Miniprotein binders against 7-carboxy-7-deazaguanine synthase (queE). Designs and how they scored, part 8

Target 1, 235 residues: 7-carboxy-7-deazaguanine synthase (queE), of Hyperthermus butylicus (a2bj90)
Amino acid sequence: MSRSARRKTSALNTVLRVVEVFASIQGEGPFTGTYSVFVRLAGCNLRCPFCDTRYAWSLEAGKPLGVEELVEEIARYEPSLVVITGGEPLLQRHPLNSLVEGLESLGLRVQLETNGILPAPARDEQLWRVYHVVSPKDVPVRVPGAKLHPSWVDYARATGRAWFKFLVANEQHVREVAEYVAKLGIPRSRVYIMPLTPEKLDMKELLELHSRIASLAVKWRLNFSPRLHLLVQLP
Below, E stands for the ipSAE of ESMFold2; O stands for the ipSAE of OpenDDE; V2 stands for 0.75 times the mean of E and O plus 0.25 times the DockQ between their complexes.

## First folded at step 2 (miniprotein)

Design t7 (from t0 with R4E E6W R8T E48F R50Y V88I R90L; at its last look DockQ between E and O 0.05; V2 from the best seeds 0.00; counts 0 for: pae E 8.8 > 1.5, placed apart)
Fold by OpenDDE base, look of step 3:
Structure t7 (fold): chain B 235 residues (1-235), chain A 93 residues (1-93)
Amino acid sequence: as target 1 above (235 residues)
Amino acid sequence: SKVEVWVTIEDEGRTYTFEFEVDSPEELERVLREIEEFLRRHRPERVFIYITVEDPEQARRIAEELERIARELGYKDVRVELDGNTVIVLASR
């Protein structure tokens, strides 16, 4: 009887499953325009229908890399920021703490991208010290199960090192974000709205969408995140 | 029908992430039992379970079962989120 259930395990504290490492410009959120090394981790607890990195959903999409080797690889790029992204980076939380420790020992700044379903860092984690951009998937987009863990609001208040980035396509979405952050007591200064980009937009349509969402950000007194990498044709 | 099961376990400064692809109700029940047995044996500090099924009533039953298991195992903080066909359980000691 072939066991059809595939059991996949993440490696222990010294190994990450990494899809890709590359240098580019941070195109999104509070660090937009920063020369960055991106580390895309494998595995995601969501299946967002609008995901542009679907190839990272499986843990098997990543290669096992040692933390020390990965720190050395990142350091060779002389980055102004290290961006940890992926599917969901916090699925590899312990080896990710070890990675952060290694990067911080070199004086490198780290920013995490997360969907906010998993708990925020605790005070004893290396992840407590880094910057976080939380991208909820329950508002205004309704990915099943994508509920923001409340500890992210507490972490943001305690540290000032978290921002919340919401995907929006129209003014109704911006309203829903404004109501949601007001209900949670998230300061508007920590909230970014970003264009939800459909597949196959041309550059003109992409610019028109950015202009429309940026105007809504001003109207609703929220921060705007571009998708700058798409506008400048970088990775 | 393919059911996706994600389990992340944090214990003694180690992270274990398990991904299961489940093709039958019987296989899902087997995976749930394997999770229960693992949690009973190791009693990890933190548990995240994410399950997407095809039936909302199945999702509800799974949520209730996992909540029961987490409480019986003495987890102090147990959060269960049910959204349509998706169950999320967060448990910590």
Scores: ipSAE 0.026, ipTM 0.418, lowest interface PAE 4.2, mean pLDDT 87
Fold by ESMFold2-Fast, scan of step 2:
Structure t7 (fold): chain B 235 residues (1-235), chain A 93 residues (1-93)
Amino acid sequence: as target 1 above (235 residues)
Amino acid sequence: SKVEVWVTIEDEGRTYTFEFEVDSPEELERVLREIEEFLRRHRPERVFIYITVEDPEQARRIAEELERIARELGYKDVRVELDGNTVIVLASR
């Protein structure tokens, strides 16, 4: 049971609202292929029409778990990487910093997946020390209300610990991404394009989509992120 | 000092952003009135408000006033989180 003051909830102290914890392989981004434990936090500040995890949109979808309890649960998996995702994990920023501190004390590598609407970590946050994969939703997929906070570009330049992963369906999307990152001054070496996968693609269609987007990555000199877990049928 | 406000209307699936420069109690009151008017105009069933400030005293004032405003607007479930320079408000009818 958490305890909350009128102006504070236990979420600001040592409690996170957690939807699920499971072991799998990181299928996306710069750490593709890594044995990982995934921690899906509840709550999201967007409602993307292509979202695969709509069950995590509400903060109420999460079970309250103490930071120390969660650290112990994660450690039992003996992962090479802890992937904190959601919803939008930065909505639970204060207890998330405490979780990161606990995981770092065990020597565990931590990666956050974020939509980048909320500000990047400040230097005095534990979150400053870990990896971030930022998935902007303003370009090219134009989700209403999605705007990348400019501090993420500064954070990426200052730390080398952020990458930007964009969902793309076709070459026009890749062109828009290329123009977007050039305008913001994001180095192409930190940019990934990833297939926007519709529901119910068969394996042949999924592979063909991956092939097309990978070819565009080569053409435009950007990094490619697969959705490997979909290809090997893991969660 | 800078005050940034994000208002996510869950019913609409949309986040609205506002930026203010606040250097007096009167300017802070104006910000609070603008947020209240925004909520009256859109009348969201579920709303998430995230605010960052440079002055922790401003954060405390904002937290107090937004909880009052949300309740006055008829929200039954109001959760306010305060952490130094950040204020989070979740309100549902």
Scores: ipSAE 0.110, ipTM 0.541, lowest interface PAE 5.4, mean pLDDT 85
Fold by ESMFold2, look of step 3:
Structure t7 (fold): chain B 235 residues (1-235), chain A 93 residues (1-93)
Amino acid sequence: as target 1 above (235 residues)
Amino acid sequence: SKVEVWVTIEDEGRTYTFEFEVDSPEELERVLREIEEFLRRHRPERVFIYITVEDPEQARRIAEELERIARELGYKDVRVELDGNTVIVLASR
């Protein structure tokens, strides 16, 4: 590797393409209700029809930010949790590991949101020590190109730091999720079902959908995730 | 470690996904030629390529070649990451 090639790779690996950084409440999954700073990374390897963040699909949607600068910006919010999301954050894996290293050096807790197509972290990655919420997109809505990498189940068992979250609209979807996680050996304690919210729902409809999915979660003995930020109208 | 190649291509509202487990240099070379040929012929609106190999030097050469091809074909939004043995390419027009 020439000095020019290594310098170019190093510069790219120390920069993230970032769509937005903002403070809010984590509205989904095991950390629901936590005061959080969200870092939305650009680029995605899927085009989900239900995606709420289509503006993050292209890498060009993100501005290049140095990892050190980003760590300092995040720290100024004094977050209880840093949520790294996107697009698909693992598309920027190397500089993402650098970001995680910086955040952890400040004692900040980090959670990653991923569609699980790319492999789970290796033991020598900074991402190994981070919390992960994995949202497979091949069940129950079968998004083309989506397939959960099998390493995520092994990672979850080895570390206890991964949870699996599924968008559902009805009981048939919940049945499909239950069968999927049972076949993969994912414990129910690590599984969340969350309402699949179609466009143009009013608040009454949102609450009704939440109630129905929550009742199904109880019936099927799965964890329930709200979309709390939608209910309280936060970003 | 397994050699893996993932390719997701989106063009004119259609998505194509190729997933290969590759166990020989000949198979990897063939897959890489197929990827290059497809990109040159069709120039899809979006492409995602994920490649792992056992040799980090090979990963570096693959990353450089794929970056060259994407830029030559005029892809504007190009991200190429090399992380030891792993190459990730995301390109869009």
Scores: ipSAE 0.012, ipTM 0.430, lowest interface PAE 8.8, mean pLDDT 84
ESMFold2 (binder alone), look of step 3: mean pLDDT 79; pTM 0.764

## First folded at step 3 (miniprotein; from fd2 with V9F A11G A24M A56K V76Y)

Design fd4 (at its last look DockQ between E and O 0.05; V2 from the best seeds 0.00; counts 0 for: pae E 10.3 > 1.5, pTM E .766 < .8, placed apart)
Fold by ESMFold2, look of step 3:
Structure fd4 (fold): chain B 235 residues (1-235), chain A 82 residues (1-82)
Amino acid sequence: as target 1 above (235 residues)
Amino acid sequence: SKIYVLIFFEGDDPEELKKILEEMIKLAKELGAKVEYTIEGNRVWIVIEGLSEEVKEKIAEEAKKLAEEYGLKVEYLIEKLE
């Protein structure tokens, strides 16, 4: 699969601000259950009140890591999937494209998690070829400054490599999601609803919330995403 | 050796953020650097590349001065590749 090629690296393409790298199970979205290595990038362009990774909001929370060094570290885990998350990974778009190039040259499958405010990948970006789970934050709970960039819908149609995931707490939220995705022309097969979990739910409450949201997903004919890592107590 | 600066500004007034962005773009171009940026509501993110050691410090100092002048939050990183 991989080919020898001339590589050109700029200053922006060789260093990432990284909060953490760890192995776990992808607990959300279309790849739920997959043995994964997570790369959490520093910096976010939002301050969501329900964020469970507030420690990644600031760029200073990350340490600088060279892309080549990071690829080698990731490869040692022998992951089935590399999940790039954060904060908002697209704030570090240029070195992120270099990371993706390195991972793909080793045949590693990559998924990006994004809030969708910055544009979808262009056709000439390495990110064009990877999977994306897009989580808009202007529906159902409106976070100031959040607005899904329209290119994500075009990207999803052109490539089939993007899905849209929404945090919901109740049926009114699901109705708002359904109206939103219908207006944007996002097919139901690409839409996931996921429980908006308050911090410190006990396991019984967590299971009941999952059951409630899963039932709503069936009722509204949308895909359901668990937060599996919470249910099995993995990071 | 390649040097770049990542800069965040955050504030309550988007017009002040736009002005800061214009000043940073002007400075970067005067110094022969390439700049990329985004404005999202109350936030501006700026990436400046093609810098020397001397130039990176000028850009970081100007970003800090502008943040103080406008009473805005600023975060920045200066990274050297090599």
Scores: ipSAE 0.000, ipTM 0.269, lowest interface PAE 10.3, mean pLDDT 83
Fold by OpenDDE base, look of step 3:
Structure fd4 (fold): chain B 235 residues (1-235), chain A 82 residues (1-82)
Amino acid sequence: as target 1 above (235 residues)
Amino acid sequence: SKIYVLIFFEGDDPEELKKILEEMIKLAKELGAKVEYTIEGNRVWIVIEGLSEEVKEKIAEEAKKLAEEYGLKVEYLIEKLE
């Protein structure tokens, strides 16, 4: 009776295309101020004209790294949080689940940054257990194909581990966000507005923009996300 | 300056989405452009990069034509990176 050779799960599920790994302070969203290791994954399903990480758009911009090696690299920084970001991390969903498993086995907290186009994690994924900051690109900015997948609203309700972060430049944008989240039934407590920062703002202009958007957040009863890393000149 | 086109298709038939993707990939290759794509359920994203000013509109026109032929929703963005 020939022992059926368990096909080794192909090496493809254990390799990530990684642009960069670095330590900094989380500058955005609910974890602002947290000492974090950032893992920037390669590849994005969008080409947002306002993207600050255009170098990560191609899958080929990343180097192939093994999940085990990447877990060891991250652990050396002794982070308070691991932030998985990139272009769109969920393009590498299978090896990303393996990465999360490895990081959680070390007791590390994980936060994912996503554009929300791809489906939210299912209950059987390791990604189900982590924190998610979803950044829709359909409101108030209108990037084609950036429609929020409805499963993110369901995931947020089921787990309490999702927040929604919207880029805004003015009060009209804040109004559109408020209407959008109301229509979707997203609680305002889970909504962040963040300054849309054009390239080439000086520090004075950046501070003035932050002040205006923060005031609008208070007026509209929404959470405010800074771009703290830009304000303190960190990566 | 690098021109790229982002194309989004939405439809209920996975086989139609696959066909339109194959035609768009073929067209991009014929134009000597780089193509990346993502398929998820009833959605296809295509990114075509390295287009000339002369051919950028041809990509968008073909995407519209194929979408009409297959009864798909189409959205697109043509951008120039400085």
Scores: ipSAE 0.059, ipTM 0.563, lowest interface PAE 2.9, mean pLDDT 89
ESMFold2 (binder alone), look of step 3: mean pLDDT 74; pTM 0.682
ESMFold2 (binder alone), alone request of step 4: mean pLDDT 73; pTM 0.674

## First folded at step 4 (miniprotein)

Design s1 (from fd2 with K80L)
Amino acid sequence: SKIYVLIFVEADDPEELKKILEEAIKLAKELGAKVEYTIEGNRVWIVIEGLSEEVAEKIAEEAKKLAEEYGLKVEVLIELLE
ESMFold2 (binder alone), alone request of step 4: mean pLDDT 74; pTM 0.690

Design s10 (from fd2 with I20A L27K V44L A56K V76F K80L)
Amino acid sequence: SKIYVLIFVEADDPEELKKALEEAIKKAKELGAKVEYTIEGNRLWIVIEGLSEEVKEKIAEEAKKLAEEYGLKVEFLIELLE
ESMFold2 (binder alone), alone request of step 4: mean pLDDT 67; pTM 0.574

Design s11 (from fd2 with E16K L17V K19E I20A L21I E23K I25L K26E E30K K80L)
Amino acid sequence: SKIYVLIFVEADDPEKVKEAIEKALELAKKLGAKVEYTIEGNRVWIVIEGLSEEVAEKIAEEAKKLAEEYGLKVEVLIELLE
ESMFold2 (binder alone), alone request of step 4: mean pLDDT 73; pTM 0.680

Design s12 (from fd2 with L51V E53P K58E E61K E62R K64E K65E E68K E69K K80L)
Amino acid sequence: SKIYVLIFVEADDPEELKKILEEAIKLAKELGAKVEYTIEGNRVWIVIEGVSPEVAEEIAKRAEELAKKYGLKVEVLIELLE
ESMFold2 (binder alone), alone request of step 4: mean pLDDT 76; pTM 0.703

Design s13 (from fd2 with G32N A33G K80L)
Amino acid sequence: SKIYVLIFVEADDPEELKKILEEAIKLAKELNGKVEYTIEGNRVWIVIEGLSEEVAEKIAEEAKKLAEEYGLKVEVLIELLE
ESMFold2 (binder alone), alone request of step 4: mean pLDDT 74; pTM 0.682

Design s14 (from fd2 with G41D N42G K80L)
Amino acid sequence: SKIYVLIFVEADDPEELKKILEEAIKLAKELGAKVEYTIEDGRVWIVIEGLSEEVAEKIAEEAKKLAEEYGLKVEVLIELLE
ESMFold2 (binder alone), alone request of step 4: mean pLDDT 73; pTM 0.664

Design s15 (from fd2 with A11G I20A L27R G41D N42G V44L K80L)
Amino acid sequence: SKIYVLIFVEGDDPEELKKALEEAIKRAKELGAKVEYTIEDGRLWIVIEGLSEEVAEKIAEEAKKLAEEYGLKVEVLIELLE
ESMFold2 (binder alone), alone request of step 4: mean pLDDT 70; pTM 0.593

Design s16 (from fd2 with I59L A63I K80L)
Amino acid sequence: SKIYVLIFVEADDPEELKKILEEAIKLAKELGAKVEYTIEGNRVWIVIEGLSEEVAEKLAEEIKKLAEEYGLKVEVLIELLE
ESMFold2 (binder alone), alone request of step 4: mean pLDDT 81; pTM 0.772

Design s17 (from fd2 with Y70L L72I K80L)
Amino acid sequence: SKIYVLIFVEADDPEELKKILEEAIKLAKELGAKVEYTIEGNRVWIVIEGLSEEVAEKIAEEAKKLAEELGIKVEVLIELLE
ESMFold2 (binder alone), alone request of step 4: mean pLDDT 76; pTM 0.705

Design s18 (from fd2 with L51I S52D E53P K80V)
Amino acid sequence: SKIYVLIFVEADDPEELKKILEEAIKLAKELGAKVEYTIEGNRVWIVIEGIDPEVAEKIAEEAKKLAEEYGLKVEVLIEVLE
ESMFold2 (binder alone), alone request of step 4: mean pLDDT 71; pTM 0.629

Design s19 (from fd2 with T38I E40Y R43E V47L K80L)
Amino acid sequence: SKIYVLIFVEADDPEELKKILEEAIKLAKELGAKVEYIIYGNEVWILIEGLSEEVAEKIAEEAKKLAEEYGLKVEVLIELLE
ESMFold2 (binder alone), alone request of step 4: mean pLDDT 75; pTM 0.693

Design s2 (from fd2 with V44L K80V)
Amino acid sequence: SKIYVLIFVEADDPEELKKILEEAIKLAKELGAKVEYTIEGNRLWIVIEGLSEEVAEKIAEEAKKLAEEYGLKVEVLIEVLE
ESMFold2 (binder alone), alone request of step 4: mean pLDDT 77; pTM 0.738

Design s20 (from fd2 with A33V Y37V V76I K80L)
Amino acid sequence: SKIYVLIFVEADDPEELKKILEEAIKLAKELGVKVEVTIEGNRVWIVIEGLSEEVAEKIAEEAKKLAEEYGLKVEILIELLE
ESMFold2 (binder alone), alone request of step 4: mean pLDDT 72; pTM 0.635

Design s3 (from fd2 with I20A L27R)
Amino acid sequence: SKIYVLIFVEADDPEELKKALEEAIKRAKELGAKVEYTIEGNRVWIVIEGLSEEVAEKIAEEAKKLAEEYGLKVEVLIEKLE
ESMFold2 (binder alone), alone request of step 4: mean pLDDT 78; pTM 0.730

Design s4 (from fd2 with L17F I20A A24M L27R L31F K80L)
Amino acid sequence: SKIYVLIFVEADDPEEFKKALEEMIKRAKEFGAKVEYTIEGNRVWIVIEGLSEEVAEKIAEEAKKLAEEYGLKVEVLIELLE
ESMFold2 (binder alone), alone request of step 4: mean pLDDT 72; pTM 0.648

Design s6 (from fd2 with V9F I20A K80L)
Amino acid sequence: SKIYVLIFFEADDPEELKKALEEAIKLAKELGAKVEYTIEGNRVWIVIEGLSEEVAEKIAEEAKKLAEEYGLKVEVLIELLE
ESMFold2 (binder alone), alone request of step 4: mean pLDDT 82; pTM 0.785

Design s7 (from fd2 with A11S D13S K80L)
Amino acid sequence: SKIYVLIFVESDSPEELKKILEEAIKLAKELGAKVEYTIEGNRVWIVIEGLSEEVAEKIAEEAKKLAEEYGLKVEVLIELLE
ESMFold2 (binder alone), alone request of step 4: mean pLDDT 74; pTM 0.689

Design s8 (from fd2 with A56R V76Y K80L)
Amino acid sequence: SKIYVLIFVEADDPEELKKILEEAIKLAKELGAKVEYTIEGNRVWIVIEGLSEEVREKIAEEAKKLAEEYGLKVEYLIELLE
ESMFold2 (binder alone), alone request of step 4: mean pLDDT 65; pTM 0.543

Design s9 (from fd2 with V44L L51V V76I K80I)
Amino acid sequence: SKIYVLIFVEADDPEELKKILEEAIKLAKELGAKVEYTIEGNRLWIVIEGVSEEVAEKIAEEAKKLAEEYGLKVEILIEILE
ESMFold2 (binder alone), alone request of step 4: mean pLDDT 78; pTM 0.737

Design t8 (from t0, 13 letters changed)
Fold by ESMFold2-Fast, scan of step 5:
Structure t8 (fold): chain B 235 residues (1-235), chain A 93 residues (1-93)
Amino acid sequence: as target 1 above (235 residues)
Amino acid sequence: SKVKVEVTIEDEGRTYTFEFEVDSPEELERVLREIEEFLRRHRPERVWIVIEVEDPEQARRIAEELERIARELGYKKVEVLLEGNYVLVFAER
């Protein structure tokens, strides 16, 4: 028996710790504006000071759900995109691959959002075939414990299925991002800068921040990601 | 073969990072002892310890030791991530 043999994984009893499942519009990254179902997995390997989802940090914040049950719940929304986020979803890598297999069997498009600390998918993982938005926390404001795994750059080159999204507050941050991606050889076409939104911004301030960061994206020839859901007041 | 150890602390709104590169098991034991001494003396509000080792068994032992130390020091939240050769210990008072 070959341990390397490709085999369909039974998902019947595979369990994920899930914080929430809800329908919304993808507000960020390359699929901005897409009707999506968000699956927030519990657990995170970082403690970002600016984190909007601190309630997902602990694995105990998640309810145990079987992969088949979760696939059925997601399918009921009839989404154009399934966004798997967290915490850090790659902490639950084994059952996550089973979830992806189930979703792909239904023809659903899947996007994973990850901090990129854990390795990129291997060719024999179901995760190899889906889209990834990697949010490195190395730059511009370094989060303690954050370090992008170098395999993500190789994965992006090999598949064309990864983009890199950075939170920025000012032009110095954009410069640091530009230097970082140039050093790693990440194409500008795969790079998004997104407004770092402090707490307590009103709608006018939020729009002004978006305008400033978008202008910097044009100046530095990078892609711009809004936080559309914040602008239109969706989850 | 080299083992990398990164310790990041946050205390009173300030962040400090210490990096160690060790070439022997004896050096690693010394660095781990220095980390323990630092934590016992200063008890920073938050600490992240990231270690990449060559052996998963070594990673497990290190993770267990650091978790025990953090809990003994009264950290209310202690989280350990163990992925093969990668160890992350996060502690918060």
Scores: ipSAE 0.005, ipTM 0.277, lowest interface PAE 10.5, mean pLDDT 82
ESMFold2 (binder alone), alone request of step 4: mean pLDDT 81; pTM 0.800

Design t9 (from t8 with T8I E10Y T17L E19K R46E V50L)
Fold by ESMFold2-Fast, scan of step 5:
Structure t9 (fold): chain B 235 residues (1-235), chain A 93 residues (1-93)
Amino acid sequence: as target 1 above (235 residues)
Amino acid sequence: SKVKVEVIIYDEGRTYLFKFEVDSPEELERVLREIEEFLRRHRPEEVWILIEVEDPEQARRIAEELERIARELGYKKVEVLLEGNYVLVFAER
């Protein structure tokens, strides 16, 4: 039995709890504007008051899907990028590594979105090879129980495959982010600030918020992430 | 030999993460007993137990013990994945 055949056979016994799989445009972070397939995994270790995806908080919100079946479903979309999100995808770390292995074998580019509370990938994990957008929730939004694991900074420096994306509402938040990343030694080139969007903004208010946060990104020499899907009304 | 144990618990809308590193068979047995006691007392909605050991035979023994405990506690869905020296146990009420 070849190594590839053994790994694929192992993946058939691995189950992920999946909330949804859909095609859209990546609206956030360094790959904004990319045609993507989103894989939302169930379960989250935080309860952010501003969360848009509260339906994914419970592991019971996800249907059990075999890794091989999920890889085949993703491949049918012919995506430029596979975005694995949740909840918190690293709660399902073991089957997630198997999923990444399957996707990598097809030459697909993978981006993981994580809150960064669980440790960064080790060198022997398939997750070591893919892109990561880490969204810390300890600063500035101060979600209870949120603390960035220090291994993410080491991972970013070692691989160049991690960026840090922060939700901000005002200039005081941006200052807190700037102090936080300086203290941790995160280069500004790997930092994105993104508008913290409150409930029930109309389109004019949403655009005005984007404009204000983008202006602050320029002032503080940080990268800006839009929430493009909200502006163009995509999922 | 070092054994790594991670327990992820989902209960009442919250997720908890516990991590242990143990260097002896006696410490491992203690940690497994503490996990069993926690599950018996609280019966959380969902549990993920991830264990990395040095030896595949030890992994199989641990997987069998944890599967037995989960079923004794009346969890409706119990899934066990064994990959060499790595054990994943998922239990859902």
Scores: ipSAE 0.005, ipTM 0.231, lowest interface PAE 11.1, mean pLDDT 81
ESMFold2 (binder alone), alone request of step 4: mean pLDDT 81; pTM 0.792

## First folded at step 5 (miniprotein)

Design a10 (from a5 with K11E K20E K51E)
Fold by ESMFold2-Fast, scan of step 5:
Structure a10 (fold): chain B 235 residues (1-235), chain A 83 residues (1-83)
Amino acid sequence: as target 1 above (235 residues)
Amino acid sequence: SPEEILDKIWELLDLLEKIEERLEKLGDPEAAERVEKLIEEVLKLIYEFFETGDPKLLEKAEELLKEAERLLKEVEEKLKKES
């Protein structure tokens, strides 16, 4: 397919640093089980000790792709959901808004995964209109430099398009999350707790960890997010 | 290189977090909150660096660390004088 003058201009002026694009099942959060295309953007503003995607930390880990080329690649998968993740995708905010515009023009549902350090979308951004799963790293896991931007709470209340997903290892972590979200005024209906998975768990240990955290979610009246892709051995 | 500058800003952020933790342990939550604001400013500089690649952002981050170091020294000196 030949590119129009508009597509060539977009590729030159609006470029994303992309680590990988692949089809899988969304394993986490409110859209768990959805056939999805994952777009992993390069660059991250945190260095989490439990990070599974350290290969995406550098901007140089990403290859430059034009927004319109990336939209066409994503569309070929015919996904039910486009998951934009990273690193931290909001580090590439300007071209990311252009990507979201292109995807929405095709009627595709978009979910952004973010650490929530950078501000929530403004009303004039295309990102205002899509779903956001915010993964705070200040509580309970205390990652250096991780502080949730307060605008995310306001965005969640105003739009109903943000959820907050917390990594937890035990009941003390769940208590800390409960206190944190109460202080910030985050509704429990918008809160997910998810197992903090150590690197070398066998399948039995992984399932037992999921069971324990799910039981805590019931006890504390919070939503539970699995890590389904780990349980079914998908990327 | 851009990566070397970013790594240095990350090191500054880690030092700021250690200062905040030390201030909390010393029992000065107001000073800890001031350092927390400096951490937020460094995170904004990291965001700007990813957008612009401007090496002067490292110099701004270094000044924020110096401000936190001065605050820590003030609190430590105050505690030594109190009896």
Scores: ipSAE 0.000, ipTM 0.168, lowest interface PAE 14.9, mean pLDDT 81

